# Ledger of designs, part 13: VHH binders against BTB/POZ domain-containing protein At1g01640

Target 1, 207 residues: BTB/POZ domain-containing protein At1g01640, of Arabidopsis thaliana (Mouse-ear cress) (q9lq95)
Amino acid sequence: MTEAEQKAAFLGGLVVSFKEQMHTDVLVKPGEEAPPIPTHKAVLAARSKVFRNMLDSDECKTSPEESITLPDLSHDELKSLLEFLYSGNLKAPYNQYRSLYLAADKYDISYLQDVCRNHFIASLSSRNVLDILELASIPCDTILKDAAINHIVKHMEEVVVPMKYETFVQRNPDLSVEITRAYLRETKAKAKDHGAPLNGNTRPRIW
Key: E = the ipSAE of ESMFold2; O = the ipSAE of OpenDDE; V2 = 0.75 times the mean of E and O plus 0.25 times the DockQ between their complexes.

## First folded at step 8 (VHH; framework vhh_3k1k_2)

Design Q27 (from Q23 with S52T I58T; at its last look DockQ between E and O 0.56; V2 from the best seeds 0.00; counts 0 for: pae E 5.5 > 2)
Fold by ESMFold2, look of step 8:
Parts: sequence; structure tokens; C-alpha cells
Structure Q27 (fold): chain B 207 residues (1-207), chain A 119 residues (1-119)
Amino acid sequence: as target 1 above (207 residues)
Amino acid sequence: QVQLVESGGALVQPGGSLRLSCAASGFTFSDYAMRWYRQAPGKEREWVAGITSSGSTTSYEDSVKGRFTISRDDARNTVYLQMNSLKPEDTAVYYCAAKSYFGYNYDYWGQGTQVTVSS
């Protein structure tokens, strides 16, 4: 184990205080009827300016137990988010990644967004790329958007022939223009790289 | 009832500046990413700029980058588009839009404000 790995493991061990509810001072509520999750204000505030502002607000201070609510997350998604804030390691099933990606942007948790983005890039396929491109538009994520468009351009026939693309175009005419322009640029770049120069001066024959 | 009301559109000379405003009501403004779109006559609507709900990230279409600035004021429930160095190709109806993060709500659109840049 490298020194960097040892430091990461040491700091990540603080997740025990979350799991065992040691000296928690705030409740975080999911968007469903489920028990609030005891958490530490210091961790929330250190990892997110949005959580810091929520904790400093009159709405938090006036509740009978100090609490904040993340209404768009299920209990399991919230637990995964909160554990990540302590450990820096995302140990969530992949079906939570869409919600965690969006929450990372909404709550300004850049590293969680990076982890989720890298997962989406690694999992790109012709079947999911249009969905991932639409997802990237919500936080204006140009890194994920560019990766998705590059995949579409490289697999253009597989992506644009099916009916799913027609529905995508109706919802996203601006993105369909970007895809077409990106394909044209790639086609021109390939033609320039693979085209042979004309050897010699030739003229068509005329009778 | 959700409303997005754009204002500030005008006729300006090339090289001029305008500031567009979009006042929002009927939803929790701080939960939404905000966008500006534009539509020139005979063309499809195109994305211009976006800002995240926290305001920490902005993004721009390449042709407006460096000339346009999106911002938000959550206390006033308002998103702005500062438009500098305007060109005739910027002539369009400009629309404000609110994008839901989690898909529980439909996206909301304003009615648009006309920007005309002419020599």
C-alpha cells in the first residue's frame, strides 16, 4: 500500500462514526417515508457549500430536531451519498448512479460528480448513449456530453437508425444538430488523414 | 402556477450590449438549473447558456462564449443573460427555461423576448 493509499484509508475510516452514529448532531431526511439518518454537520459542511448553507439557515435552526431534507433521494440513495462524504469511496449499486450524479451537481459535491461521470463514460454503449447525453445536459456537463457525442459519432449507424433516435431528436433538436456537426467534422478529419495526394497532373479525355 | 417572464429584449446596433432578465415564480427556484435558448426566424431553437442550481457552474454555446454571461439571483428568483459584442446573427427570440434535476417536474419555458441586432 502506498503512502497515499494509507492516508486515504485512514481518513476513510471516519465512516465508522457515521455507521455507528457516534456523536451525530443533525438528521438528514430522504424524500420517502423512511427513518432520518443521523449525520455530522462538520462533514456535511466540509463537503458541500450547499449543505453548509442549509445548516446555517433559519429553517434548520427552527426544527424540533436539527434536520435537513434531500427530497429527491430514496433512503438507500441518501445513505450512499452520506457514506461517500465520509470515505470518498462510492459503494453504491449502479442503479443509484443517475440520482447520485444529479445530487452531486445539485449539492455541489464535485468529486462525487466525477466518480459518477467516470462510471457513465466507462459504461457507454450504443444502447445507452442517448440517455447519457440527455442526462449530461441537466448539469451542463461538457465532459460527459463530449464523451457521449464522441461515442455516437464512432457508432453512428447503430445509434441513429433505430426509432429511439427519432424520439431523441424530438426532445433534443439542439443536440441532434451538434451530433450531425460532430459527425461531419470527424468524417472530414478521417478523409484528410486517409486521403492520398494526387500523383501527377491528369486531365479527362475529351473526344 | 409556474411562470417564467423574460424581459430586456430590444433593437441594438452591432457591438452593443443588452441584459436579459427572466423572473421566475410558482416553483422552488433554487432547485432548478436555468437555461437560455434562442430561436432565429426560420430556424430551430438552440441552446445558448446554462447555469446550475447552485450557480457554481456555467456553460455556453461556442459562438457566444466570451461575449455572453449567465448568472442567477436566487433572492430575486431571477436568471440573467448579459450579452456583449452583439452581432446580427444573435438576432432571435430569447427564451428562459428551467430544467428539473430528477425528472419529477416537466421543464418550464418562458414566452420569449425579442433581440434584434441590425446595422
Scores: ipSAE 0.190, ipTM 0.610, lowest interface PAE 5.5, mean pLDDT 86
Fold by OpenDDE, look of step 8:
Structure Q27 (fold): chain B 207 residues (1-207), chain A 119 residues (1-119)
Amino acid sequence: as target 1 above (207 residues)
Amino acid sequence: QVQLVESGGALVQPGGSLRLSCAASGFTFSDYAMRWYRQAPGKEREWVAGITSSGSTTSYEDSVKGRFTISRDDARNTVYLQMNSLKPEDTAVYYCAAKSYFGYNYDYWGQGTQVTVSS
């Protein structure tokens, strides 16, 4: 067994404690009427300041069963989140990534947010990029936003499709303007590279 | 009833400072990310600043970075926008918005407060 494997196995002991519910001391409740998940306060507190604060709150202390509720997560999403907190490995299906990404921001789990972000960036396509841009706008994630916008600008013809883009614009007029501005910048940059005299007079009224 | 009420808008000189407030009521304030938007005459509404529900993360439009600061007081259900080094270009109606983390759009908007920067 390599040292790395030994270390991994050692760290895996914490995951086992979660799975086997070894000496759990807090219940984490999902938003739906589903069973709570036994967890460890120390792990929650270590991974999130927000969780720490929740655990320190009077509400948690006065509960007959020391519990915290994450109302925005389903049971399965919650399970994925908690598993991640113990393991540092995201083993969730893709359909949970949106919720996990947002939860990461809400509960200040930066590493989880980064993992989800990186996944979104790596999986950007003309089909999902508008949704990802919308998602990125929620926590104002400039890294993901910029990646999405850059993708859109490069693939504008594929992204601006009837019905889908109009729906997007209706929901996100501000993002639409940002896309337009980015596209204009790109177009101007290309024009300069190809030596086309920027006819100075058409200052696009940047609305 | 859900309400967002902006206040603090005024006429100020270039280089001046202003603090906007948005008082929230009728919903669980701590569960929402808060954002400031602004709309200048003849222009589209634009995002200015945002703060997460936890208050741990803030974000700003490029044009206001270093000049504006968003903050929140959950005990008072209020979000603030400190605006320093104001420019004429900052003239707009400023809107407060509350957004649910797991929603698509902002859930609630204020009526706005007028900020005018003029010599």
Scores: ipSAE 0.236, ipTM 0.647, lowest interface PAE 1.5, mean pLDDT 89
ESMFold2 (binder alone), look of step 8: mean pLDDT 86; pTM 0.875

Design Q28 (from Q23 with G103D Y104K; at its last look DockQ between E and O 0.67; V2 from the best seeds 0.00; counts 0 for: pae E 2.4 > 2)
Fold by ESMFold2, look of step 8:
Structure Q28 (fold): chain B 207 residues (1-207), chain A 119 residues (1-119)
Amino acid sequence: as target 1 above (207 residues)
Amino acid sequence: QVQLVESGGALVQPGGSLRLSCAASGFTFSDYAMRWYRQAPGKEREWVAGISSSGSTISYEDSVKGRFTISRDDARNTVYLQMNSLKPEDTAVYYCAAKSYFDKNYDYWGQGTQVTVSS
């Protein structure tokens, strides 16, 4: 085990205090009828300035049982988020990653967003790329957006032939413009690589 | 009632500056990522800039990067677009949008403010 791995294991061991509810001082409520999750204020505040502000608010301080509510998340998604704040390791089923990615931006948990983003980049396919592009546009994540658009441009026929693309365009005309501009840029770059001769009155052809 | 009201659009000379404002009401502003879009006459609407709900993530379309600055003031429920070094190509109606993180049906749009860069 490397020194970096030893340090990570040592720091991540605090997750036991979460799982065994050792000395918790706040309740975190999901957006559905489900049990509140006992948590530690120090961990919430240290990992998110948004959570820190929520904990400092009059609403939290005067609420029964001192609680905060994350209405966007299911119980299981909330538990995955909270465990991540202690351990730094995301152990969640992949079907939670959309919600966790969005929550990471909303609650300003940049490392969680990075973990989810890297998953989406690694999983890009012609089948899912339009969904991932739409997802990336919500937090204006240019890293994920650029990865998705690059995939679309490289697999243009596979992406635009299915009916799904027509529905995507109707729902996202602005993103459709971005795709078209990216495709034109790529096509123009390929034409320059093939070196078309220039005539006095003739513009170069795109290849 | 939910409202997004853009203001500050004007006629300006090339190279000039302008600040747009978008005042929000009827929803929890701090829960929303905010966007600016624009639409030139006869063109499709295009994204210009975005800012996350916390304000920590900011992004721009390439053609405005370095010239435009998006910001938000949650105490005033307002998002801004500072537009410097304006070009005739920036002429458009500018729209503010509030993007819901989890339910696209709760996305909101303003009615727009006209920016004209001429002469």
Scores: ipSAE 0.541, ipTM 0.822, lowest interface PAE 2.4, mean pLDDT 88
Fold by OpenDDE, look of step 8:
Structure Q28 (fold): chain B 207 residues (1-207), chain A 119 residues (1-119)
Amino acid sequence: as target 1 above (207 residues)
Amino acid sequence: QVQLVESGGALVQPGGSLRLSCAASGFTFSDYAMRWYRQAPGKEREWVAGISSSGSTISYEDSVKGRFTISRDDARNTVYLQMNSLKPEDTAVYYCAAKSYFDKNYDYWGQGTQVTVSS
């Protein structure tokens, strides 16, 4: 066994403690009526300042069951989140990534947010990019937003699909303006590279 | 009842500073990202700044970067916008908005506060 494997196995012991519910001391409740998940305060506190604060709160201390509730997560999503906290590996299905991404931001689990973000960026398509842009806008994630906008600008013809884009615009007028501005910037940049005299005067009044 | 109440809007000279406040009530403040928008006369409402629920993520419109600072105080259910080096172009009604993470992404809006930058 390589040193790396040995280390991995060692670190895996923590995951085992979660799976086998070894000396758990807190219950984490999902938002749905589902069983709570036994967890370790120390792990939660180590992985999230928000969880730390929740655990330190009077509400948690006075709770007979020493429990915290994450109302925004389903049981399955919660399980995925907690597993991640122990393992550092996201094994969740794709359909949970949205919730996990937002939860990561809400609970200040930056590494999870990064993992989800990277996945979204890597999986950007004309079909999902508007949804991802909308998602990114919630926590004001400029990295993901910019990636999405860049993708949209490059694939404008595929993204501006009837009904879907109009619905998006109605829900997200600000993002639509950002897309438009980005597209204009790109078109101008291309025009400059191709030697077309930018007749300077037509500053499109970007309203 | 959900309420966002902006305050701090005033008439200031160019180069001046102003601090806007938005007091939130009627919802779990910590579960929402907070945002500032502004609407100038004859223009569309535009996004100015945002702060995530945890406060870990902050973003600004390009035109206000380096001049404006968004912050939140969860203990007071208040979001702030510190505006420095104000320009006439910053004249607008400034709105506070709250955005939910996991619900229908419904935004709560304040009534707005007038900021006027004029010599």
Scores: ipSAE 0.683, ipTM 0.857, lowest interface PAE 0.7, mean pLDDT 90
ESMFold2 (binder alone), look of step 8: mean pLDDT 86; pTM 0.871

Design Q29 (from Q23 with A97T Y104H N105D; at its last look DockQ between E and O 0.66; V2 from the best seeds 0.00; counts 0 for: pae E 2.9 > 2)
Fold by OpenDDE, look of step 8:
Structure Q29 (fold): chain B 207 residues (1-207), chain A 119 residues (1-119)
Amino acid sequence: as target 1 above (207 residues)
Amino acid sequence: QVQLVESGGALVQPGGSLRLSCAASGFTFSDYAMRWYRQAPGKEREWVAGISSSGSTISYEDSVKGRFTISRDDARNTVYLQMNSLKPEDTAVYYCTAKSYFGHDYDYWGQGTQVTVSS
């Protein structure tokens, strides 16, 4: 067994404690009518300042079963999140990534947010980029937003499809303006590289 | 009833400073990302700054970077916008908004507060 394997096995002991519910001391409740998940306060507090604060709150202390509720997550999403907190490995299905990304931001789990972000960036396509842009806009994630916008600008013809783009614009007028501005910047930059005299006079009134 | 009430708007000279406040009520403030928008006369509303529900993620429009600071006080259900080195171009009505993370994307908007930067 390599040292790395030994270390991994050692760290895996914490995951086992979660799975086998070894000496759990807090219940984490999902938003739906589903069973709570036994968890460890120490792990929650270590992974999230927000969870720490929740655990320290009077509401948690006065609860007969010392519980915290994450109302925005389904049971499955919650399970995925908690497993991640113990393992540092995201094993969730893709359909949970949106919720996990937002939860990561809400509960200040930066590493989870980064993992989700990186996955979104790596999987950007003309089909999902508008949705990802909308998602990124919620927590004002400029890294993901910029990646999405850059993708859109490069693939504008594929992204601006009837019905879908109009719906997006209606929901996200500000993002649409940002896309337009980014596209104009790119177009101007390309024109300069190709030696086309920027006829100086058409300062597009940057609205 | 959900309310966002902006305050702190004033007339200031170029280079001056102003602090805007937005007091929230009628919803769980800590569950929302807070944002500032502004609308200048004859211009479209533009995003200025945002802060996540946890406060861990902060972002600014490029034109205000280094000059404006967004912050939140969850105990007071208030979001702030500290504006330094104000320019005439910053003249606008500033709006506070609250955005939910999950479910239906709905934004709550305040009535706005007027900021005028003029010599």
Scores: ipSAE 0.758, ipTM 0.885, lowest interface PAE 0.6, mean pLDDT 91
Fold by ESMFold2, look of step 8:
Formats: C-alpha cells, structure tokens, sequence
Structure Q29 (fold): chain B 207 residues (1-207), chain A 119 residues (1-119)
C-alpha cells in the first residue's frame, strides 16, 4: 500500500464512528422535515469556525437535545457534507455539488469549496457556463468566475447567440457587462499580440 | 422587514478617502454574502467588492484593488467599504447588497449613497 493508502486505512476508524453513530454528541438537522443526523462536535468545530460558533451559541446549548440546523441542505446533501468533514473525500452525486459548493462558502469549509470548484471548472461547457458564472458570483469566487468568463470569451458566438443568453442578461445585467468588458479586453490583447505599433506615429507605406 | 441603509457618501477631492457603511436589519445578516455596487450617471451598475458570509473570502473589481477594502461586523449587522486614493472615475451612487446563498435570485438592495470625487 502507498503511504496515502495506509493513512486512509488508519483514519477509517473516525469515519466508522460517524457511520455507526458511535458516541455522537450533537444532532445536525437538514432544512427539510427529515431525521437529524448524529455527529461529533469535535469534528464540526475542527473543520469549520462557523460550526464552532454555532455549537457555542445559546440556541444549541438550550435545546433539549443539543442540535444545530443547516436550513439550506437536504438530508442527503447534509449527509454528504458531514461525511466529507470526517474523510476529506467527497463521495456525492454531482447533482449535490451546487448546494455543497454554496454550503462550503457559507460554513467556511475551504477544501470542500476547492473540490466543488475543480469539478465545475472541469465540467465547463457552452451549455452550463452561464449557470456556473451565476453560481460563482454568489460567494464572489474569483477563481471560478474567471474560469467561466474565460470560457465564455473563447466561445463567444456559441454562448451569446442562443436565447438562453438573453434571459441571462435580463437576470444578470451586471454580469453581462463584465462579460462584454472581458471580451473587449481579450480582443484588444489579441490585436496587440498580432500587431506592432507604428513607430514614431508614421503612416504605413502604400505601394 | 428587510432594510439595507447606506451612509457615508460625500463630496471629496481626488486622492481623498471615505468610509461607507451599510446597516442591515430584518434578516439573519451572518447568513448572507455582502457586496458593494456602484452606478455612475448614464452608466450600468457595476460590481465593486464582495465579502462572504463568514468574512473569509473577499474580492474586488480590478480598478479598485489596493484602494478599496470591504469588511463586515456581524455584531453590528454592518458592512463597510473603505475607499482610499479616490479618483473622479469613482464618482457614483454606491449600493450595498445582500445575496442569499441558496435563494440567489432575490437580492436585497439599499437606497444608495452618493460619492462625488471632484476638484
């Protein structure tokens, strides 16, 4: 086994404690009416300063069973997030990645956000890039935003000709301005790379 | 009910500084990413700066990097924009916004505060 595999096997006992509900001390509630998920305070607090603050709050301490609520996540999304906190491996279907990406920023779990961001960058296409740009704007994620805008300007006709772009502009006039400015900057940069300025303001010779 | 109230806009000379404040009420401030936008007369509104709900992620539009600083104080439900080295091009109405992470189609907006940079 590799060193990484040996470490993963050693740490497997911690993930088992989550999956088998061994000595849990807090309940984490999803945003829907579904069973709370027993979890460990130490793991929550170690992985997120936001969870640490929630665990220290009067709402958690005064409840009959100590609990915190993540109101924006479904039960399955919450389970995926909590398991990630123990293992560092995101084993979730891709339809959960939007919610997990947003939760990662909201709860300050930077590695989860990196994992989700890398997925979105790898999946960029003319079909999804406007949706990904809207997504990136929520946490002001300049890495994902720049990747999305770069894809748009490289595939400008494919992205802006369909009617989907018109509805995007209606929803996001400020982002549409950013796209236009980015395209203009890229066009100017390409013109500068392909042409040398006329030296001394001389006109080109005509013959 | 939700309110965002900007303040601190003024007339200043080029090179001067201003601090804008945006006081929030009627929602759980710590759940929202906060942003500043600006709109000059006859121009489209443009994004200036953003800060995540936790305060850990901060970003700026290129023309203000190094001159503007966004911050938040969750105890006071307030977001700030410190603006240094002001230029006439910064003249605009500045708006703060609150962006819900999961209901992102509904942003909350303030009334705006006028910043004028003129000799």
Amino acid sequence: as target 1 above (207 residues)
Amino acid sequence: QVQLVESGGALVQPGGSLRLSCAASGFTFSDYAMRWYRQAPGKEREWVAGISSSGSTISYEDSVKGRFTISRDDARNTVYLQMNSLKPEDTAVYYCTAKSYFGHDYDYWGQGTQVTVSS
Scores: ipSAE 0.426, ipTM 0.761, lowest interface PAE 2.9, mean pLDDT 87
ESMFold2 (binder alone), look of step 8: mean pLDDT 85; pTM 0.861

## First folded at step 9 (VHH; framework vhh_3k1k_2)

Design Q30 (at its last fold request DockQ between E and O 0.71; V2 from the best seeds 0.63)
Fold by OpenDDE, look of step 10:
Structure Q30 (fold): chain B 207 residues (1-207), chain A 118 residues (1-118)
Amino acid sequence: as target 1 above (207 residues)
Amino acid sequence: QVQLVESGGALVQPGGSLRLSCAASGFTFSDYAMRWYRQAPGKEREWVAGISSSGSTISYEDSVKGRFTISRDDARNTVYLQMNSLKPEDTAVYYCAAKSYFGRYDYWGQGTQVTVSS
């Protein structure tokens, strides 16, 4: 066994402790009426300052069961999150990534946020890009927003479809303006490269 | 009742500084991302800055980068916008907004007027 394999096996022991509920000392509750998940305070505290603060709070200390609640996550999402905290590997279905991404930001788990972000960037399509842009806007994730906007600008004809785009605009007027501005910048840049004399006079008043 | 109350707007000279505050009440402040928007006369409302619920993610519009600083105080349920090196182009009504992570609820303040003029 290589040193790397030994190390991996060693680190895997922590995951086993979670799965087998070895010496757990805190319950993590989902937002739904589902069973709490036994967890370790030390792991939570190590992975998130927010969790650390929650654990140190009077609310947690006074709770009969020493529990914290993550109300925004389903039981399955919570399980995925917690497993990730032990393993560093995200083994969640795609339909959980939205919630996990937001949870990562909310609870200051930067590595999880990065993993989810990278997944979204890698999976950008004309079908999902508006949704991803909206998602990115919640925590004001500029990296993901920029990636989404760039994709939209490159595929504007495919993204601006009736009803869907209108709905998006109504819900996200600020993002729509950002898209428009980005598109205009791109169009101007292309026009300069192709030597077409931009007839100087029609400065579209970018409102 | 949910409330966002902006304050700190004033008339300032170009190059001046101003600090806006937004006091939140009626909701769990720590569960929301906070944002500043602005609307200039005759223009559409535009995003200016944002800070995540944890404060770990901060972002700015390009035109205000290096000049504006967004921060939050969860103990006081308040978000701030420190504005330095103000320009006439920064003249607008500034709005505070709270964005829910998992909910559909967005809350807005009434706005505070910032005027940058010589």
Scores: ipSAE 0.765, ipTM 0.892, lowest interface PAE 0.6, mean pLDDT 91
Fold by ESMFold2, look of step 9:
Structure Q30 (fold): chain B 207 residues (1-207), chain A 118 residues (1-118)
Amino acid sequence: as target 1 above (207 residues)
Amino acid sequence: QVQLVESGGALVQPGGSLRLSCAASGFTFSDYAMRWYRQAPGKEREWVAGISSSGSTISYEDSVKGRFTISRDDARNTVYLQMNSLKPEDTAVYYCAAKSYFGRYDYWGQGTQVTVSS
């Protein structure tokens, strides 16, 4: 195991303090009626400027039980996010990744967003690429957006012929224009790349 | 009850500058990512720039990188688009949008006209 891997495992071991609720000092509430999750202010504040600001607010400090609420996350999604803040390893089931990706942008947790983005890029297929493109537009994630559009352009018939594309265009006329323009740029680039010498004789044109 | 009101659109010479403003009301501004879009006559609306709810993530369409700057002022519930080195192809109606992370509905302004010509 590399020294970097050993250090990561050592630091990630602090997740035990979260799982066993050792000396927690704040409650984090999901958006549903579910038990609040005891957490550590130091970890929240270290990993997110947004959480730091929430913890410093008068609303949090004056409540009888110090708490912050993340209203868009389920209990299980919240637990996955909080555990990630301690360990740096995302152990969530894949059906949570959309919510965690969006939360990562909203709460400014860039590494969580990177982890989720890499998953979406690795999972790109003709069946899911339009959904992933819509998802990437929410945080304006140009890395994921470009990956999705490149996949569409390379598999154009598979993606645009089915009726799913017509529904996508109705919802996203701006993205459909971006796809068309990207396809045109790819077509022009291929024309230039196929510009190998066209004649085989020794009398080339002067111009 | 929700309002997004763009302002600052004008007629300018090529190479000129404009600052667009978008004043927001009727929702919790700090919870929303903000966007600028533009639409030239007879064309589809296209994305120009975005800024995350925290302000820390900013992105631009390729043709405006280095010329346009998006920013937000949460104390004034306002997002800005500073547009420098304007070109005739930047001529469009510019729209402000508030993008919900988890909801179904985005909010849109009515637009402000930017015209770049001699």
Scores: ipSAE 0.579, ipTM 0.835, lowest interface PAE 1.9, mean pLDDT 88
ESMFold2 (binder alone), look of step 9: mean pLDDT 88; pTM 0.888
OpenDDE, look of step 9: ipSAE 0.697; ipTM 0.871
ESMFold2, look of step 10: ipSAE 0.572; ipTM 0.830
ESMFold2 (binder alone), look of step 10: mean pLDDT 88; pTM 0.891
ESMFold2, fold request of step 15: ipSAE 0.579, 0.548, 0.547; ipTM 0.836, 0.824, 0.824
ESMFold2 (binder alone), fold request of step 15: mean pLDDT 88, 87, 87; pTM 0.888, 0.886, 0.885
OpenDDE, fold request of step 15: ipSAE 0.593, 0.620, 0.603; ipTM 0.827, 0.838, 0.831

Design Q31 (from Q24 with G103R R104K; at its last look DockQ between E and O 0.67; V2 from the best seeds 0.00; counts 0 for: pae E 3.4 > 2)
Fold by OpenDDE, look of step 9:
Structure Q31 (fold): chain B 207 residues (1-207), chain A 119 residues (1-119)
Amino acid sequence: as target 1 above (207 residues)
Amino acid sequence: QVQLVESGGALVQPGGSLRLSCAASGFTFSDYAMRWYRQAPGKEREWVAGISSSGSTISYEDSVKGRFTISRDDARNTVYLQMNSLKPEDTAVYYCAAKSYFRKNYDYWGQGTQVTVSS
């Protein structure tokens, strides 16, 4: 077994402790009427300052069952989040990524946010870019916003012509302005590059 | 009742400083990203700054970078905008906005506070 494999196996022990509910000491509750998920305070506190604060709060301490609630997450999304906290690997289906991305920001799990962000950036298309832009605008994620806007500017016709864009503009007038400005900047930049005079001083050598 | 109340707007000289406050009530403040917008006379409302619910993500419009600082105090349900090195171009009504993370159409706006930068 390679050193890398040994290390992976060692780190995997923590994941096993979660899956097998080994010495769990806190319940994490989803927003829906679903079963809570037994978890470890130490892991939550290590991965998120927000969770640490929640765990240290009087509300958590006074609860008959040491529990915290994440009201914005479904049971499945919560499970995916918690699994990520133990493993560092996001194995969630794509339909959870929006919620996980927002949760990552809300609970200050920067690595999860980065993982989700990178996934969105890598999967940008004319079909999803407006939705991703709207998503990025919520936490004011400039990296993701810029990536989305850049994609839109490059594929302007594909994005702005469909009826979906009209709906988008109605909901997000500010973002529409940003798109327009970005497009204008790009157009101007291209015009400057093409305006470099071909100094074709090919003076015909009059032989 | 949901309320966002801006304060701190004033008349200041170019190069001066102001601190705007927005006090939130009637909703769970920690579940919202907070934003500042401004609207100058005859212009459209523009985004100025934003801070995520956790405060971990902060962003600014390019024109205010290095001069403005957004912060939040969850204990007081208040978001702030420290404005330094003010310019005449910063003259506008400044609005506070709350953006919901998980609920569509639950965005809230303040009534605005006037900031005037003039010699």
Scores: ipSAE 0.798, ipTM 0.906, lowest interface PAE 0.6, mean pLDDT 91
Fold by ESMFold2, look of step 9:
Structure Q31 (fold): chain B 207 residues (1-207), chain A 119 residues (1-119)
Amino acid sequence: as target 1 above (207 residues)
Amino acid sequence: QVQLVESGGALVQPGGSLRLSCAASGFTFSDYAMRWYRQAPGKEREWVAGISSSGSTISYEDSVKGRFTISRDDARNTVYLQMNSLKPEDTAVYYCAAKSYFRKNYDYWGQGTQVTVSS
């Protein structure tokens, strides 16, 4: 293992304190009726300015038990998020990644957002790219947005011919304009390159 | 009643500055990402800037980077757009929008404020 990998494993081992509920001092509640999850204030506050502010609020300090509520997450999604805060490793099923991506931006957990973003970029296909583009617009994620638009432009017929594109346009007229403008730029660039001299660095012809 | 009310739109000369405000009421402002859009006459509405609920993530459309600054003041339930070095191309109705993180569509829109940049 590299030194960086050894350090990550050492620090991530703190997850045992979460899993075994060792000396927890706060309860974190999901948005559904489910058991609250015992957690550590120090970990929450260190990983998120938003959690730090929630822990310092009068609502938390004066509740019957010290607790904070993350109303947009299911119990399983909350457990995955909390475990990530200790270990730095996201071990969630992929169907949780949309919610965790959005939670990462809402709660200002940059590394979780990076992990989820990289998953979405790696998963881009003509089937899912419109959904991923809509997702990226929620946190104003220009990295994911640019990756999605680039995929759409390079696979334009596959993406815009199916009927789902028409419903996408109805929901997202602004994004549809961006797609059209991006395609026009690509089309103009290709038209200019069509007349450009061939580079001397092309593969030789075999004869 | 949920409301987003934009203000501060005016006529200014090229190179001038304006500060737009969007006052929010009727919802928990600190839970929402905020965004500015604009729509020029006869054109589609376009995104200008966005700021996350925490204020830590800020994004701009390329043509306004370095000239416009989005900010939020959660104590006053207000999002701002500071617009400097204004150009005639910035002439538009400017709209404020609020977005909860777990919905596909924007939750709330303002009615807009007119910005006109001309001599």
Scores: ipSAE 0.374, ipTM 0.739, lowest interface PAE 3.4, mean pLDDT 87
ESMFold2 (binder alone), look of step 9: mean pLDDT 87; pTM 0.879

